# VHH binders against 6-phosphogluconate dehydrogenase, NAD(+)-dependent, decarboxylating (gndA), part 37

Target 1, 299 residues: 6-phosphogluconate dehydrogenase, NAD(+)-dependent, decarboxylating (gndA), of Haloferax volcanii (d4gst8)
Amino acid sequence: MQLGVIGLGRMGRIVVDRVLDAGHEVVAFDLSAEAVAAAADAGAEPADSVADLVDRLGDDKRIWLMVPAGDAVDATLDDLDPHLDGDDVVVDGGNSHFEESVRRAEACSAAYLDCGTSGGPAGAELGFSLMVGGPQWAYDELTPVFDAVATGPDGHGHMGDSGSGHYVKMVHNGVEYALMQAYGEGFELLAEGRYDLDLESVAKTWNNGAVIRSWLLELCEEAFREEGSDLGDVDDHVAGGSTGTWTVQEALEQEVPVPLIYQSLAERFGSRADDRFSRRLANRLRYGFGRHEVARKDD
Below, E stands for the ipSAE of ESMFold2; O stands for the ipSAE of OpenDDE; V2 stands for 0.75 times the mean of E and O plus 0.25 times the DockQ between their complexes.

## First folded at step 16 (VHH; framework vhh_7z1x_3)

Design x01 (from t03 with V110M; at its last look DockQ between E and O 0.93; V2 from the best seeds 0.00; counts 0 for: pae E 2.6 > 2)
Fold by OpenDDE, look of step 16:
Structure x01 (fold): chain B 299 residues (1-299), chain A 127 residues (1-127)
Amino acid sequence: as target 1 above (299 residues)
Amino acid sequence: QVQLVETGGGLVQPGGSLRLSCTASGFTFSKYAMNWVRQAPGKGLEWLSLISWSGGSTYYADSVKGRFTISRDNAKNTLYLQMNSLQPDDTAVYFCARTTYKENPETGYMTYTFDVWGQGTQVTVSS
């Protein structure tokens, strides 16, 4: 089949390459000429605009969006919408908020599939895990594409109604935050505890048959191998947190307790502060009730 | 040297029109999506419009839709902004900016940003 791909960053290019490798045709567009040229070199048909891409796809339009989340998605959809009808399919493979996906699905003239994509850049070789929301018929129609982009036929699934793909991806990332925090705490205790341990060796041992084995744990082993057990000069600043925030917000709305996910998010936020006002106040309060010495920054 | 130079700014009456130009040098202009951005007194930067590398796709902020038109001539290495129906709240310094991409190394997803700016041109809409 033929797939249009809009957005040819790292993730978009992976989609292009995997779809081409599976024997499908691709029409590719990006705001960057260089990105389009690179896709063309890989075997995609280059387009010079959204309108050109749609024209090249003909009557049966199947389009995969991999543009930055937010306004770029809406802008692209606005550009596409005049050219689309109910028999066409648009996939948003970005990290969109699930409520926005619902809104977009309702507004879009085509069948809209929200596709949560997990695997990161490593997906280039192995494929992704794809969580897809939207109409069942549209999902079924694009099954060959999902087979190509995912780790295989078992690497993708239809989650349900519009928004459910990105919803499940959101929760997936919440779990990711908590797992990373759990591994971090465990290894911190091993590092700071009473034994002098080779943490690479520990991670390796756990990766080979332990209950907590995972790709994240494999990445821990890699980290210790490359940086050392003390993690070298790796800073304790942790960026990101949007999907974790969304997860916690949804949990509050649904009245579902997610204390581990919340705590993992809080740890990320805390990592960005030079100091904490709350702890400063706590320090000062100790003087108030107990006349304990107040630690000062210049001491 | 990579450079962008804006021209065409000035004083105009409400309801009037201006055409801004931005000339690029030091890089292959035709390979990049270009933007117009403005900064009003006491306000932050506001993105106005984007045009793809070929000029085939254009996008606008809601604040300027229907009034402003972005275009480009790749042979002349020039970006344009036709501004019609100007209002006092359009008073600002207008910048052209080259699109660049920032990748999240963990997820592989991209974000749009700007890496080259002009010096800006002043547009004043007043009676």
Scores: ipSAE 0.790, ipTM 0.919, lowest interface PAE 0.5, mean pLDDT 95
Fold by ESMFold2, look of step 16:
Structure x01 (fold): chain B 299 residues (1-299), chain A 127 residues (1-127)
Amino acid sequence: as target 1 above (299 residues)
Amino acid sequence: QVQLVETGGGLVQPGGSLRLSCTASGFTFSKYAMNWVRQAPGKGLEWLSLISWSGGSTYYADSVKGRFTISRDNAKNTLYLQMNSLQPDDTAVYFCARTTYKENPETGYMTYTFDVWGQGTQVTVSS
């Protein structure tokens, strides 16, 4: 089939390349002329504007967005909407908050599919895991494209109504935070424990039959191989956390307890601080009634 | 080497019009999306408009939709902003800016940002 792709960063190019490799046609546009030229070199039909892309697609347009979340999505949809009708389909493959995806689905003249996309840059070789929300008929219509972009026939699924795709992806990221924290704690114990261990070897052994094997653990093995068991000069400051925050906010709204996910997010926030007021007060309180020695900043 | 220079600012009465120009040099102008941004006295930066590298797609902040028109002439390496129905709160220094990308290497998703700025041109709307 013919697919329009708007947004040709690394993730958008993976979509283009995989769809082309599956024998489909792509019309590609991006704000960067160099990105468009690179997609054309790979076999896509270049477009010089959103209007040009729409003209090249003709009737029953199928358009995949990989633009930055936020205002860029709304601006792109505003540019597209005069050319769209109910027979067209727009896929938002970016990282939008699910409530924004619901709003956009309600406003869009086309059928709108919110597509949570997992796998990062590794998706070029492995394909993505795709969590898709929106109308069933639109999902079914795009199955050949999802087959091409996903890791395999089980690598994509229709999650439910509009917003459910980005919702499930959000929760996936919350779980990912908890798993990363658990692996981090386990390897820290091994590193600081009583034995002198080759952590690459431990990770490799665990990934060959142990119940905790995972792609995340393969990445641990790679990290120890590249940085050594002491992790070299890798910093302990962990950035990000917006999707984990969304997960915790939703859990609070629904009154669903997620203590491991919450604590993992808190550890990430704590990694950014080196002087905790709460600990200083706790230390001082020990003196106030217990008469314990109190560590001071210069101790 | 890379340079953006704005011209066309000045004093105008409420309801009036101005056309700003931004001349680019030292890079291939036709490869880049371009922006107008303004800074009112004592305020932060406010994004106004973006135009794609070809000129075929344009985007506007709600505050200027219908009043401002962005355009470009790639043969002359020049970006324009036609400003109509000017009001006193349009008083600001107006900058042109070149779009670039910042990639998150873990996720592969991109953010748009500005890597080259002009020096600005003053627009004053008062009676």
Scores: ipSAE 0.517, ipTM 0.812, lowest interface PAE 2.6, mean pLDDT 91
ESMFold2 (binder alone), look of step 16: mean pLDDT 86; pTM 0.842

Design x02 (from t03 with V110Q; at its last look DockQ between E and O 0.90; V2 from the best seeds 0.76)
Fold by OpenDDE, look of step 16:
Structure x02 (fold): chain B 299 residues (1-299), chain A 127 residues (1-127)
Amino acid sequence: as target 1 above (299 residues)
Amino acid sequence: QVQLVETGGGLVQPGGSLRLSCTASGFTFSKYAMNWVRQAPGKGLEWLSLISWSGGSTYYADSVKGRFTISRDNAKNTLYLQMNSLQPDDTAVYFCARTTYKENPETGYQTYTFDVWGQGTQVTVSS
C-alpha cells in the first residue's frame, strides 16, 4: 500500500524507513527540504507541500503525522482537511494529549487514529509498540502499516474509541516514571548501603532471570557499564514530566489513587530545584518548637 | 556568516499596508522553512507565520489570518510579509527567523524552534 508521512524528524524517518523496508510505498513531506531529500534518498516519493502530498496519494489517502505535538498537529490537520473525506485515514503518531485527540477526531473529515508510540530511537531497528485508538475499520485498513512500524503483528493493538491510543500511552508513561523511580531507589540503596557492590554486576545478574528484569533494567546495566557504579559525572537533574503530569491529572479526575506515579513525578520536579522551600521551612520550624540548631547555607 | 536582514518597516496609518522583506545570506535559503515573529512593547514574542522550504505550505496565527500573507523568492534568498489592514495593536518589531528542530533524545520527538534571527524592523501603526 501507499502511505503519506508528514513530519520527517527522527521518529518520522523511522516510520518511513520501516514502511519502505516492508515493501510499501511512501510519499513524504516535511517543512525542511533536507529532511524531504533524505527521505527521497531512502526511497520515498518527495512532496513539496501538504497539498502536493495529498495529490500524489490519489483517491485512497492514508496519512501518518509525526509532527511536533500541539499547534503543529492542528495546523497540519487544517491544511489536510479540505482534501479529506470519510474514507480517508489520518494517524497521529505523536505525543498528543488524549483529549486533544478526541477533539481532533471529531473535527477531522477523515477517520482519525490516535497512535501512542513507545520504543524511542531504538524503534528504528526493532520497531515500536503501538497503541491505537479510533474506528476499528480504519485500524484494520492500516494493519499492514502497523505491522511494519511496530515490532510485528503483536507489537500493535486497537485500544478502543478515539483518544484511547494516546490515553493508554499516557498511562504507559506514568508506569515508566514509577518504574524508573523504583529502580533508582533500589540502586541508590545498593550504592549508599553497607556493602561495596559492583552495580553493573548486580544489574546484569537481575537481567538474567530475576522477577524485575526489563528493558529499563537492561538500560541500568548499560548505564553502570558506561558511567561506572557511581554514575560518574551524571547530574541529578531530570527533565520532562508532561505525560506523567497528564497521568496524575487523569487519576485525580477518575479518583484513582496512583501514589507511586505521584511520587515519581514529585521526585522529578524536585530534581530541578536548587533547594526546597518546604525543607527550609521544616529546618526553621525545628528551632521554633525545640530550639534545635538551624543549619545555614554558609555553614 | 549566516545572516537575516529585515527591511520595509515604518510608520503607517490604521488600515494601511506594509510589505516587509527579509534577505538571507550565508546559508542555503531554499532548504529551510522561514518565519515571521513580532514583539510588541512590553509583550513577549508572538509567532505570526511560517512558510515551508518550497513555499507550498503556509501557516498563520489567528491574529493575522486574512490580513497578512507570507511568501518567498528562493532565487533571491528573500522572505516577504505583506501586511494589510494594519491596526495599532500591530505595532511591534518584526523579525524573520529560520526554523530549526530540537529533538528529545529520550523519545526521538521533535519541537520547532528558531536558530537564526534578523535584527528586526520597526512597524508603527498610528493615526
Scores: ipSAE 0.818, ipTM 0.937, lowest interface PAE 0.5, mean pLDDT 95
Fold by ESMFold2, look of step 16:
Parts: C-alpha cells; structure tokens; sequence
Structure x02 (fold): chain B 299 residues (1-299), chain A 127 residues (1-127)
C-alpha cells in the first residue's frame, strides 16, 4: 500500500522504516530537508511540501502524521484538508489529548484515526503497541500498515469511536505511573529493610514466573544491573507527568475514583519539592496541642 | 557566523502595505523552515508565520491570516513577509527566526523551537 508520512522525527522515521521493510511504499515530508533526505536514502519517495506529498499519493490517500502535538497538527490538517475527501484516511500517531482528537475528527474531510502509540524509540526493533480510535472501515483499511508499525497483528486494536485511541493511551500512562510507584516502593522496602539483598537477583527472579512480571520489571532488573542495588547516583527528582495529569483530570470529570494513579502523580510532584510548608505547619501544630518538641531547620 | 538580517521596516499609514526581507548567511538556508515573529510594545512574542524549506507549505497565525504572505527565495537566501491592510495594532518589532527541533529522548517525540534570530526591524503603523 502507499502511505504518506508527515513528520520525520525519530518516531516518524520508525513508521517509515517499518512500513518500507514490510514492502509498502512511502511518500515522506518534513519541515527539515535533512530529515526528508534521510528518509529518501532509506527508500521513501521524498516530497517537498504537503501539497506535493498529496499529489504523489493519488486517490484514496492514506496519510500518517507524526508531527508535534498541538498547533502543528492543526496546521498540517489545514494544509491537507483542501486535498482530502471522505475516502481518504489520516492517522494521528502523535501524542494528542483525546478531546483534540475528537475535535479534529469532526472537522476533517477525511476519516480520522487517533492512534495512541506506546513503546517509544524501542519501537524501531520491537514495533509499537497501537491503540486506534475512529471509523471501523478506516481502521480495517489500514490493517496492513498497522501490522507493520505494531509488534505484529496482535500489537494493534480498534478501541472504539473517535478519540478512544488517544484516550486509552492516556489511561495506559496513568496505570504506568501507578505501576512504577508500586515497584519503586517495593524495592525501596527491600533496599532499606532487614536483609542485605541483591536487587538485580530479586528482579530477575520475579521476571521469571512471578505474577508481577512485566516489561517495566525487566527495566528494573536492567537498572539494578547497571547502577547497583543502591541505584548509584541516580537522582530522586521525577520529571514529566502530563499524560498522568490528563488521566486524573478525566477521572475527576467522570467521577471515577483512581486513588492509586492520583497518589502516584502526587509522589512525582512531591519529588520536585525539598521543603514542604504543609509539613512545617504540621510539625509546629504538634507543639500547640501536645507540647511536643518542635524540630527546627538547621537543628 | 550564522546570521539573519531583517530589512524593510518603517512608518506606514493604516491600511498600507510593507514587505519585510530577511537575508540569511552562514548556513544552508534552503534546508530550514523559517518563521516571522513580532513583539508589540509592552507585549510578549507573537508567532506569525512559518514556511517550509522548499517554500511549498506555509502556515499563519489567525491574527494575520489573509493579510500577510510569507515567501522565500532560496537562490537569494532571503525570506519575505508581505504585509497588507496594516493597522495600528500591527506596530511591533518583527523578527525572522530559524526553526529547530527539541526531542524528548525517552519518547522520541519532538517540539519545534527557534535557534537563530534576527536583530529585528521596527514597523510602525500610524497616521
């Protein structure tokens, strides 16, 4: 099949390379001439504009977007839309909020598939896990492409209506936060507990048959192997959290309790602060009602 | 030395037109997407327009869509902004800027930003 790819950063190049390897044809465009040239060296047909890309695709266009989330997606769709009709399909493989994906699906002349993409740069070798929302017929038409980009035929699925792909991906990231926190707490107990343990060995053992086995736990094992059981000089400041924030916001909006996901997000926020006003006040109040000695800074 | 130099600013009456130019040197101009950005008195930076490396794709902020036209001449290493129907609130310093990417190394996704700026040219719309 012939696929247009717009956006040739690291993730977009994985899409290009994988669909080419599967025997499909690619027309590629990016705002960087160097990125277009690199995709052409890999076997893609270069385009020098969005209009040129569209012209090279002919009828029943299939276009995959891997541009930065936000205004860039809207700008690209505005550039594409005069050339699109209801037989065309656009896949948004980027990292958009699901509400933006619903809006875009309603406005787009083509069928719009919101594609939550999990696996990061490891997708180059392993393929991605793809969570796709939008019209069933468009998802079905793109199955050969999804097979190539995903880990295989079981690595992608049609989640539901427009927005459901990015929605399911958002929730996946919320669950990931909770799992990371749970592993962190468990290993911290083991590290600071009563036994002198080799945490790489513990993680390895758990990865071989324990019910909590996971790719995340394999990464724990690797981290202990590389850094040692005390994690060497790895910092305790945890950045990020935007998709976890979206998950908590949606849970509040729907009045669905997600206390573990919320607590995990709060722990990330807490990792960024060294001096907590709330704790200072609580400490002072212990003096007020119980005459407890008050710990002071620098004492 | 990588440089962007704007020219063509000045004083113009409301409803008038100006064409800004930005001459690039010290890099391969035809490989980069280019932008116009402005800063009105007492305000922050406002992105106005972007043009792809070939000139084939152009994008505009809503505030200038239909009135401003971005173009480029890669043989002359020059970026242009044709500004029509100018109004007093278009008064600003206008900059050209080169697009670059910042990549999140863990996710592989990118954001756009600007790594090279011109010195700016003043546009004043007043009667």
Amino acid sequence: as target 1 above (299 residues)
Amino acid sequence: QVQLVETGGGLVQPGGSLRLSCTASGFTFSKYAMNWVRQAPGKGLEWLSLISWSGGSTYYADSVKGRFTISRDNAKNTLYLQMNSLQPDDTAVYFCARTTYKENPETGYQTYTFDVWGQGTQVTVSS
Scores: ipSAE 0.610, ipTM 0.852, lowest interface PAE 1.9, mean pLDDT 92
ESMFold2 (binder alone), look of step 16: mean pLDDT 85; pTM 0.838

Design x03 (from t03 with V110R; at its last look DockQ between E and O 0.95; V2 from the best seeds 0.77)
Fold by ESMFold2, look of step 16:
Structure x03 (fold): chain B 299 residues (1-299), chain A 127 residues (1-127)
Amino acid sequence: as target 1 above (299 residues)
Amino acid sequence: QVQLVETGGGLVQPGGSLRLSCTASGFTFSKYAMNWVRQAPGKGLEWLSLISWSGGSTYYADSVKGRFTISRDNAKNTLYLQMNSLQPDDTAVYFCARTTYKENPETGYRTYTFDVWGQGTQVTVSS
């Protein structure tokens, strides 16, 4: 089939390359002329604008967006909309919040599929896990493309109505936060505990048959291999957290308890603060209860 | 060596028009998407508009949509901003900026950002 791809960063190029490898045709556009030229060298048909991309596609247009989440998605859809009708399909393969995906599906002249994408840059070799929301007919129509982009025919699925794809992906990221925190705490205990352990060896052993084996644990093994068991000079400031925040907000709205996900998010927030007001007050209160020495700044 | 130079600013009455120019040198202008950004007195930067490398796709902030028009002439290495229906709150220093990107190594997704800025040109609407 013929697929338009808008957005040719690392993730968009994976989509292009995998779709081409599967024998489909691609028309590609990006705000970087260099990215368009690189996609053309790989076999895509270059376009010099969104309008040009649309002109090169036939009737029943199929367009995959891999642009940054937020205003860029809306701007791209506004540029596309005059050229779209109900027989066309647009896939949002980015990291949009699911409520924005619902809004966009309602406003879009084409059928809109929100596609949560998991696997990161490793998707080039392994293929992605794709969680797709929106009209069933549009999902079915794009199955040959999803087969090409995903890790295999079981690597994609129709989750449900509009927004459900990005919703399921959001929850996946919440679970990931909790797993990362759990592994982190476990290895910290091992590192600071009573035995002198080779943490690469521990992670390797666990990845070979233990019930907690995972791709995340393989990444732990790699980290210990590259940095040593003490993690060398790796910083303890943990950035990000937007999708984990969305997961907690949704859980509060639905009154579904997610204490481990919430706590893992709080640990990330705590990692960013040095001088905590709450601790300073607690120290001062210890003086008020008894005759404890009060720690002072720069003391 | 890579340089962007804005011209065309000045004093204008409310309801008036100005056309800003931005001349690029030291890089292949036609390879990059370009932006206009402004900074009002005592305020932060406000993105206004972006144009694709070919000129075929344009995008605008809601605050200027319908009043401002971005364009480019790749043969002259020049970016333009036509500003109509100017209001006192359009008073600002106007910058042109070149788009580049930063890729998140964990996710593989990227965001676009600005790596080259002009020195800016002052636009004052008489208020």
Scores: ipSAE 0.606, ipTM 0.858, lowest interface PAE 1.9, mean pLDDT 92
Fold by OpenDDE, look of step 16:
Order: C-alpha cells, then sequence, then structure tokens
Structure x03 (fold): chain B 299 residues (1-299), chain A 127 residues (1-127)
C-alpha cells in the first residue's frame, strides 16, 4: 500500500524507513527540504507541499503525521482537511494530549487515529509499540502499516474510541516515571549504603532472570558501564514531565490514586530547584519550637 | 556569513498596506522554511506566518489571517510579507526568521524553533 508521511524528523524518518523496508510505498513531506531529500534518497517519493502530497496519494489517502505536538498538528490538519473525506485515514503518531486527539478526531473530515508511540529512537531497529485509538475499520485498514512500524503484529493494538491511543500512551509514560524512580531509589541505596558495590554487576545480575528485569534496567546496566557506578559527571537535573503531569491530572479527575507516579513527578520538579522553600521553612521552624540551630546559605 | 535583512517598514495610516521584504545570504535559502515574527512595544514575540521551503505550504496566526500574505522568491533569496488592512495594534518591529529544529534525544520527537534572525524593520500604523 501507499502511505503519506508528514514530518520527517527522527521519528518520522523511522516510520518512512520501516514502511519502505516492508515493501510499501511512501510519499514524504517536511518543512525541511533536506529532510525531504533524505527521505527521497531512501526511496520515498518526495512532495514539495501538503497539497502535493495529497495529490500524489490519489483517491485512497492514508496519512501519517509525525509533526511536533500542539499547533503544528492543528496547522497540518487544517491544510489537509479540504482534501480529505470520510474514506480517508489520518494517523497522529506524535505525543499529543488525548483530549486534543478527541477534539481533532471530531473535527477531521477523515477517520482519525491517535497513535501512541513508545520505543524512542531505538525503534529504528526493533520497531515501536503502538497504541491506537479511533475507528476500528481505519485501524484494520492500516494494519499492514502498523505491522511494519511496530515490533510486529503483536507490537500494536487497537485500544478503543478516539483518544484512547494517546490516553494509554500517557498512562504508559506515568508508569515509566514511577519505574525510573523506583530503579533510581534502589540504586541510590546501593550506592550510598554500607556495601561497596559494582552497580553494573548488580544491574547485570538482575537483568539475567530477576523479577524486576526490564529494558529500563538494561539501560541502567548500560549507564553504569559507560559512566561508572558513581555516574561520573551526570547531573541530577531531570527534564520533561508533561506526560507525567497529564497522567496525574487525569488521575485526579477520575479520582484514582496514583501516589507513586505523583512522587516520581515531584522528584523531577524538585530536581530543577536550586533549593526548596519548603525545606528552608522547615529548617527555620526547628528554631521556632526547639531553638535548633538554623543552617545558613553562607555557612 | 549567514544573514537576514528586512526592509519595507515605515509609517502607514490605518487601513493601509505595506510589503515587507527579507533578503537572505550565506545559506541555501530554498532549503528552509521561513517565518515572520513581530514584537510590539512592551509585548513578547508573536509568530505570524510560515512558508515552506518550496512556497507550496503557508500558515498564519489567527491574528493576521485574511490580511497578511507570506510569499517567497527562491531565485532572489527573498521572503515577502504583504500586509493589508493594517491597524494600530499591528505596530511592531517585524522580523524574518529561519526555521530550525530541536530533537528530544530521549523520545526522538522534534520541535520547531528559529536559529537565524534579521535585525527587524519598524512598522507603525497611526493616523
Amino acid sequence: as target 1 above (299 residues)
Amino acid sequence: QVQLVETGGGLVQPGGSLRLSCTASGFTFSKYAMNWVRQAPGKGLEWLSLISWSGGSTYYADSVKGRFTISRDNAKNTLYLQMNSLQPDDTAVYFCARTTYKENPETGYRTYTFDVWGQGTQVTVSS
């Protein structure tokens, strides 16, 4: 089959390459001429605009968006919509908020599939895990594409109604935050505890048969191998947190307690502060009730 | 040297029109999506319009839709902004900016940004 791909960054290019490798055809567009040229060199048909891409796809339009989340998605959809009808399919493979995906699905003239994508750049070799929301028939129609882009037929699934793909991806990332925090806390205790341990060796041992074995733990082993057990000069600043925030917000709305996910998010926020007002106040309060010495910044 | 130079700004009456130009040098102009951005007194930067590398796709902020038109001549390495029905709230310094990208190394997802700016041209709409 033929797939249009809009957005040819790292993730978009992975989609292009995997779809081509599976024997499908691709029409590719990006705001970067170089990105389009590179896709062409890989075997995609280059387009010079969204309108050109749509024209080249002909009557059966199947389009995969991999543009930055937010305004870029809306702008691209606005550009596409006049050319689409109810028999066409648009996939948003970006990291959109699930409520926006619902809104976009309702507004789009084509069948809209929100596709949560997990795996990162490593997906180039292995494929992604794809969580897809939207109409069942549209999902079924693009099954060959999903087989190509995912780790295989078992690497993708239809989650349900519009928004459910990105919803499940959101929760996935919440779990990711909590797992990273759990591994971090465990290894911190091992690092700061009473034993002098080779943490690479510990991670390796756990990766080979322990209950907590995972790709994240494999990445821990890699980190200790490359940076050392003390993590070298790696800073304690942790960026990101949008999907974790969304997860916590949804949990509040649904009245579902997610204390571990929240705590992991809080740790990320705390990592960005030079100091904490709450702890400063706690320090001062100790003087108030017990006349304990107050530690000062100039000490 | 990579450079963008804006021209065409000036004083205009409400309801009037101006055409801004931006001339690019030091890089392959035809390979990049280009933008117009403005900054009004006491306000932050406002993105107005983007044109794809070929000129085949154009995008506008809601504030300028129907009034402003972005275009380009790749043979002349020039970006244009036709501004019609100008109002006092359009008073600002107008910049052309080259699109660039940042990728999240963890997720692989891309974000749009700007890496080359002109010095800007002043547009004043006043009676």
Scores: ipSAE 0.820, ipTM 0.938, lowest interface PAE 0.5, mean pLDDT 95
ESMFold2 (binder alone), look of step 16: mean pLDDT 87; pTM 0.853

Design x04 (from t03 with V110F; at its last look DockQ between E and O 0.92; V2 from the best seeds 0.00; counts 0 for: pae E 2.1 > 2)
Fold by ESMFold2, look of step 16:
Structure x04 (fold): chain B 299 residues (1-299), chain A 127 residues (1-127)
Amino acid sequence: as target 1 above (299 residues)
Amino acid sequence: QVQLVETGGGLVQPGGSLRLSCTASGFTFSKYAMNWVRQAPGKGLEWLSLISWSGGSTYYADSVKGRFTISRDNAKNTLYLQMNSLQPDDTAVYFCARTTYKENPETGYFTYTFDVWGQGTQVTVSS
């Protein structure tokens, strides 16, 4: 089939390349002529503008967006909307908040699919896991494209109504935070415990038949192989957290307890500073009723 | 050397118009999306408008929609901003900026960023 792709960063190029490899046609546009030329070198049909891309697609337009979440999605949809009607389909393959996806689905002249995309840059070789929300007919129409982009025939699924794709992906990221924290704590205990262990060997053993095997654990094994059991010079400052924040906010709104997900997010925040006001006050209070000596800054 | 130079700033009365120019050199101008960004006194940077490399797609911040028009002439390596219905709170230094994007290598997602800036041109809207 013929697919328009807007946004040709690494993730967008993976979509282009995989769709082309599956024998489909791609019309590609990006804000950078260099990115468009690179996609054309790979076999895509270059477009000079959004209007040009739309003209090349004809009547039944199928357009996949891989632009940054937020304002860029809205700006791209504003540019597209005068050219769209109800027979067209737009897929947002980025990392939008699910409520924005609901709003966009209601406002868009085309059918709108919110596509949670998991796998990161590894998707080039492995394909993605795709969690898609929106109208069933639009999902069904795009199945040949989802087949091409996903890891395999079960690597994509229709989650439900508009917003459900990005919603499920958001929760997936919350679970991911908790799993990463759990693996981190377990390996720290093994590293700091009473035995002198080869952590690559432990991870390898667990990856071969243990009930906790996972792609994340394969990445642990790889990390220990490449960095050693002490993790070399890897820093303990952990950035990010926006989708984990969204998950906790949604859980609070729905009154669903997610203590492990919350705690994993809090551990990320704590990793960014060890000089905590709460601990300083607690130390000072020990002086106030116990008259214990209090550690001072620069001790 | 890659360079952007803004011209056309000055003093205008409220309700007036002004046309800014940005001349590019040292790179292939027609390959890049371009932006206008401003910084009012005591404020942070405010993105105003973007135009695609061909000129075929344009985007505007809500604060300037309907009043400002971005355009480009790729043959002259020049970016323009037509500013109409100017008000005192449009007073700022106006910058031309070249779009690039910065990738998060772990996730593969990216953000738009600006890798080349002009020196800026002062626009003052006052009686």
Scores: ipSAE 0.574, ipTM 0.839, lowest interface PAE 2.1, mean pLDDT 92
Fold by OpenDDE, look of step 16:
Parts: structure tokens; C-alpha cells; sequence
Structure x04 (fold): chain B 299 residues (1-299), chain A 127 residues (1-127)
């Protein structure tokens, strides 16, 4: 089959390459001429605009969006919409908020599939895990594409109604935050505890048959191998947190307690502060009730 | 040297029109999506419009839709902004900016940003 791909960054290019490798055809567009040229060199048909891409796809339009989340998605959809009808299919493979995906699905003239994509750049070789929301018929129609882009037929699934793909991806990332925090706390205790341990060796041992084995733990082993057990000069600043925030917000709305996910998010936020007002106040309060010495910044 | 130079700014009456130009040098202009951005006194930067590398796709902020038109001549390495129906609240310094990508190394996803700016041209709309 033929797939249009809009957005040819790292993730978009992975989609292009995997779909081509599976024997499908691709029409590719990006705001960067260089990105389009590179896709063409890989075997995609280059387009010079969204309108050109749609024209080249012909009557059966199947389009995969991999543009930056937010306004870029809406702008691209606005550009596409005049050319689409109810028999066409648009996939958003970005990290959109699930409520926005619902809104976009309702507004789009085509069948809209929200596709949560997990695996990162490593997906180039292995494929992704794809969580897809939207109409069942549209999902079924693009099954050959999902087979190509995912780790295989078992690497993708239809989650349910519009928004459910990105919803499940959101929760996935919440779990990711909590797992990273759990591994971090465990290894911190091992690092700061009473034994002098080779943490690479510990991670390796756990990766080979322990209950907590995972790709994240494999990445821990890699980190210790490359940076050392003390993590070298790696800073304690942790960026990101949007999907974790969304997860916590949804949990509050649904009245579902997610204390571990919340705590992991809080740790990320705390990592960005030079100092904490709450701890400063706690320090001062100790003087108030116990006349304990107050540590000062100039000490 | 990579450079962008804006021209065409000036004083105009409400309801009037201006055409801004931005000339690029030091890089292959035809390979990049280009933008117009403005900054009004006491306000932050406001994105106005983007044009794809070929000129085939254009996008506008709601604040300028229907009034402003972005275009380009790749043979002349020039970006244009036709501004019609100008209002006092359009008073600002107008910049052309080259689009670039910022990758999230953890996820592989990209965001749009700007890596080359002109010095800007002043547009004043006043009676």
C-alpha cells in the first residue's frame, strides 16, 4: 500500500524507513528540504507541500503525521482537511494529549487514529510499540503499516475509541516515571549504602533472570558501564514531565490514587530547584520549637 | 556568514499596507522553512507566519490571518510579508527567522525553533 508521511524528523524518518523496508510505498513531506531529500534518497517519493503530498496519494489517502505536538498538528490538519473525506485515514503518531486527539478526531473530515508510540530512537531497528485509538475499520485498514512500524503484529493494538491510544501512552509514561524512580532509589541505596558494590555487575546480574528485569534495567547496566558506578559527571537535573503531569491530572479527575507516579514526578520537579523553600522553612521551624541551630547559606 | 536582513518597515496610517522583505545570505535559502515574528513594545515575541522551503505550504497565526501574506523567491534568496489592513496594535519590530529543529534525545521527537534572526525592521501604525 501507499502511505503519506508528514514530518521527517528522527521518528518520522523511522516510520518512512520501516514502511519502505516492508515493501510499501511512501510519499514524504517536511518543512525542511533536506529532510525531504533524505527521505527521497531512502526511496520515498518526495512532496514539496501538503497539497502536493495529498495529490500524489490519489483517491485513497492514508497519512501518518509525525510533527511536533501542539500547534503544528493543528496547522497540518487544517492544511489537510479540505482534501480529505470520510474514507481517508489520518494517524497522529506524536505525543499529543488524549483530549486534543478527541477534539481533532471530531473535527477531522477523515477517520482519525491517535497512535501512542513507545520505543524511542531504538525503534529504528526493533520497531515500536503502538497503541492506537479511533475507528476499528481505520485501524484494520492500516494493519499492514502498523505491522511494519511496530515490532511486528504483536507490537500494536487497537485500544478503543478516539483518544484511547494517546491515553494509554500517557499512562505508559506515568508508569515509566515510577519505574525509573524505583530503579533510581534502589541503586542510590546500593551506591550510598554500607557495601562497596560494582553497580554494573549488580544490574547485569538482575538483568539475567531477576523479577525486576526490563529494558530500563538494561539501560541502567549500560549507564554504569559507560559512566561508571558513580555515574561520573552526570548531573542530577531531570528534564521533561509533561506526560507524567497529564497522568496525575487524569488520576485526580478519575479519583484514582497514583502516589508512586506522583512522587516520581515530584522528584523531577525537585531536581530543577537550586534549593527548596519548604526545606528552608522546615530548617527555620526547628529553631522555633526547639531552638535548634539554623543552617545558613553562607555557612 | 549566515545573515538575514529585513527591510520595508516604516510609518503607515491605520488601514494601510506595507510589504516587508528579508534577504538571506551565507546559507542555502531554498532548503529552509522561514518565519516572520514580531515584538511589540513591552510584549514578548509573537510568531506570525511560516512558509515551507518550496513555498507550497503557508501557515498563519490567528491574529494575522486574512490580512498578512507570506511568500518567498528562492532565486532571489528573499522572504516577503505583505501586510494589509494594518492596525495600531500591529506596531512592532518585525523579524525574519530561519526554522530549525530541536530533538528530544530521549524520545526522538522534534520541536520547531529558530536559529537565525535578522536585526528586525520597525513597523509603526499610527494616525
Amino acid sequence: as target 1 above (299 residues)
Amino acid sequence: QVQLVETGGGLVQPGGSLRLSCTASGFTFSKYAMNWVRQAPGKGLEWLSLISWSGGSTYYADSVKGRFTISRDNAKNTLYLQMNSLQPDDTAVYFCARTTYKENPETGYFTYTFDVWGQGTQVTVSS
Scores: ipSAE 0.770, ipTM 0.910, lowest interface PAE 0.5, mean pLDDT 94
ESMFold2 (binder alone), look of step 16: mean pLDDT 86; pTM 0.840

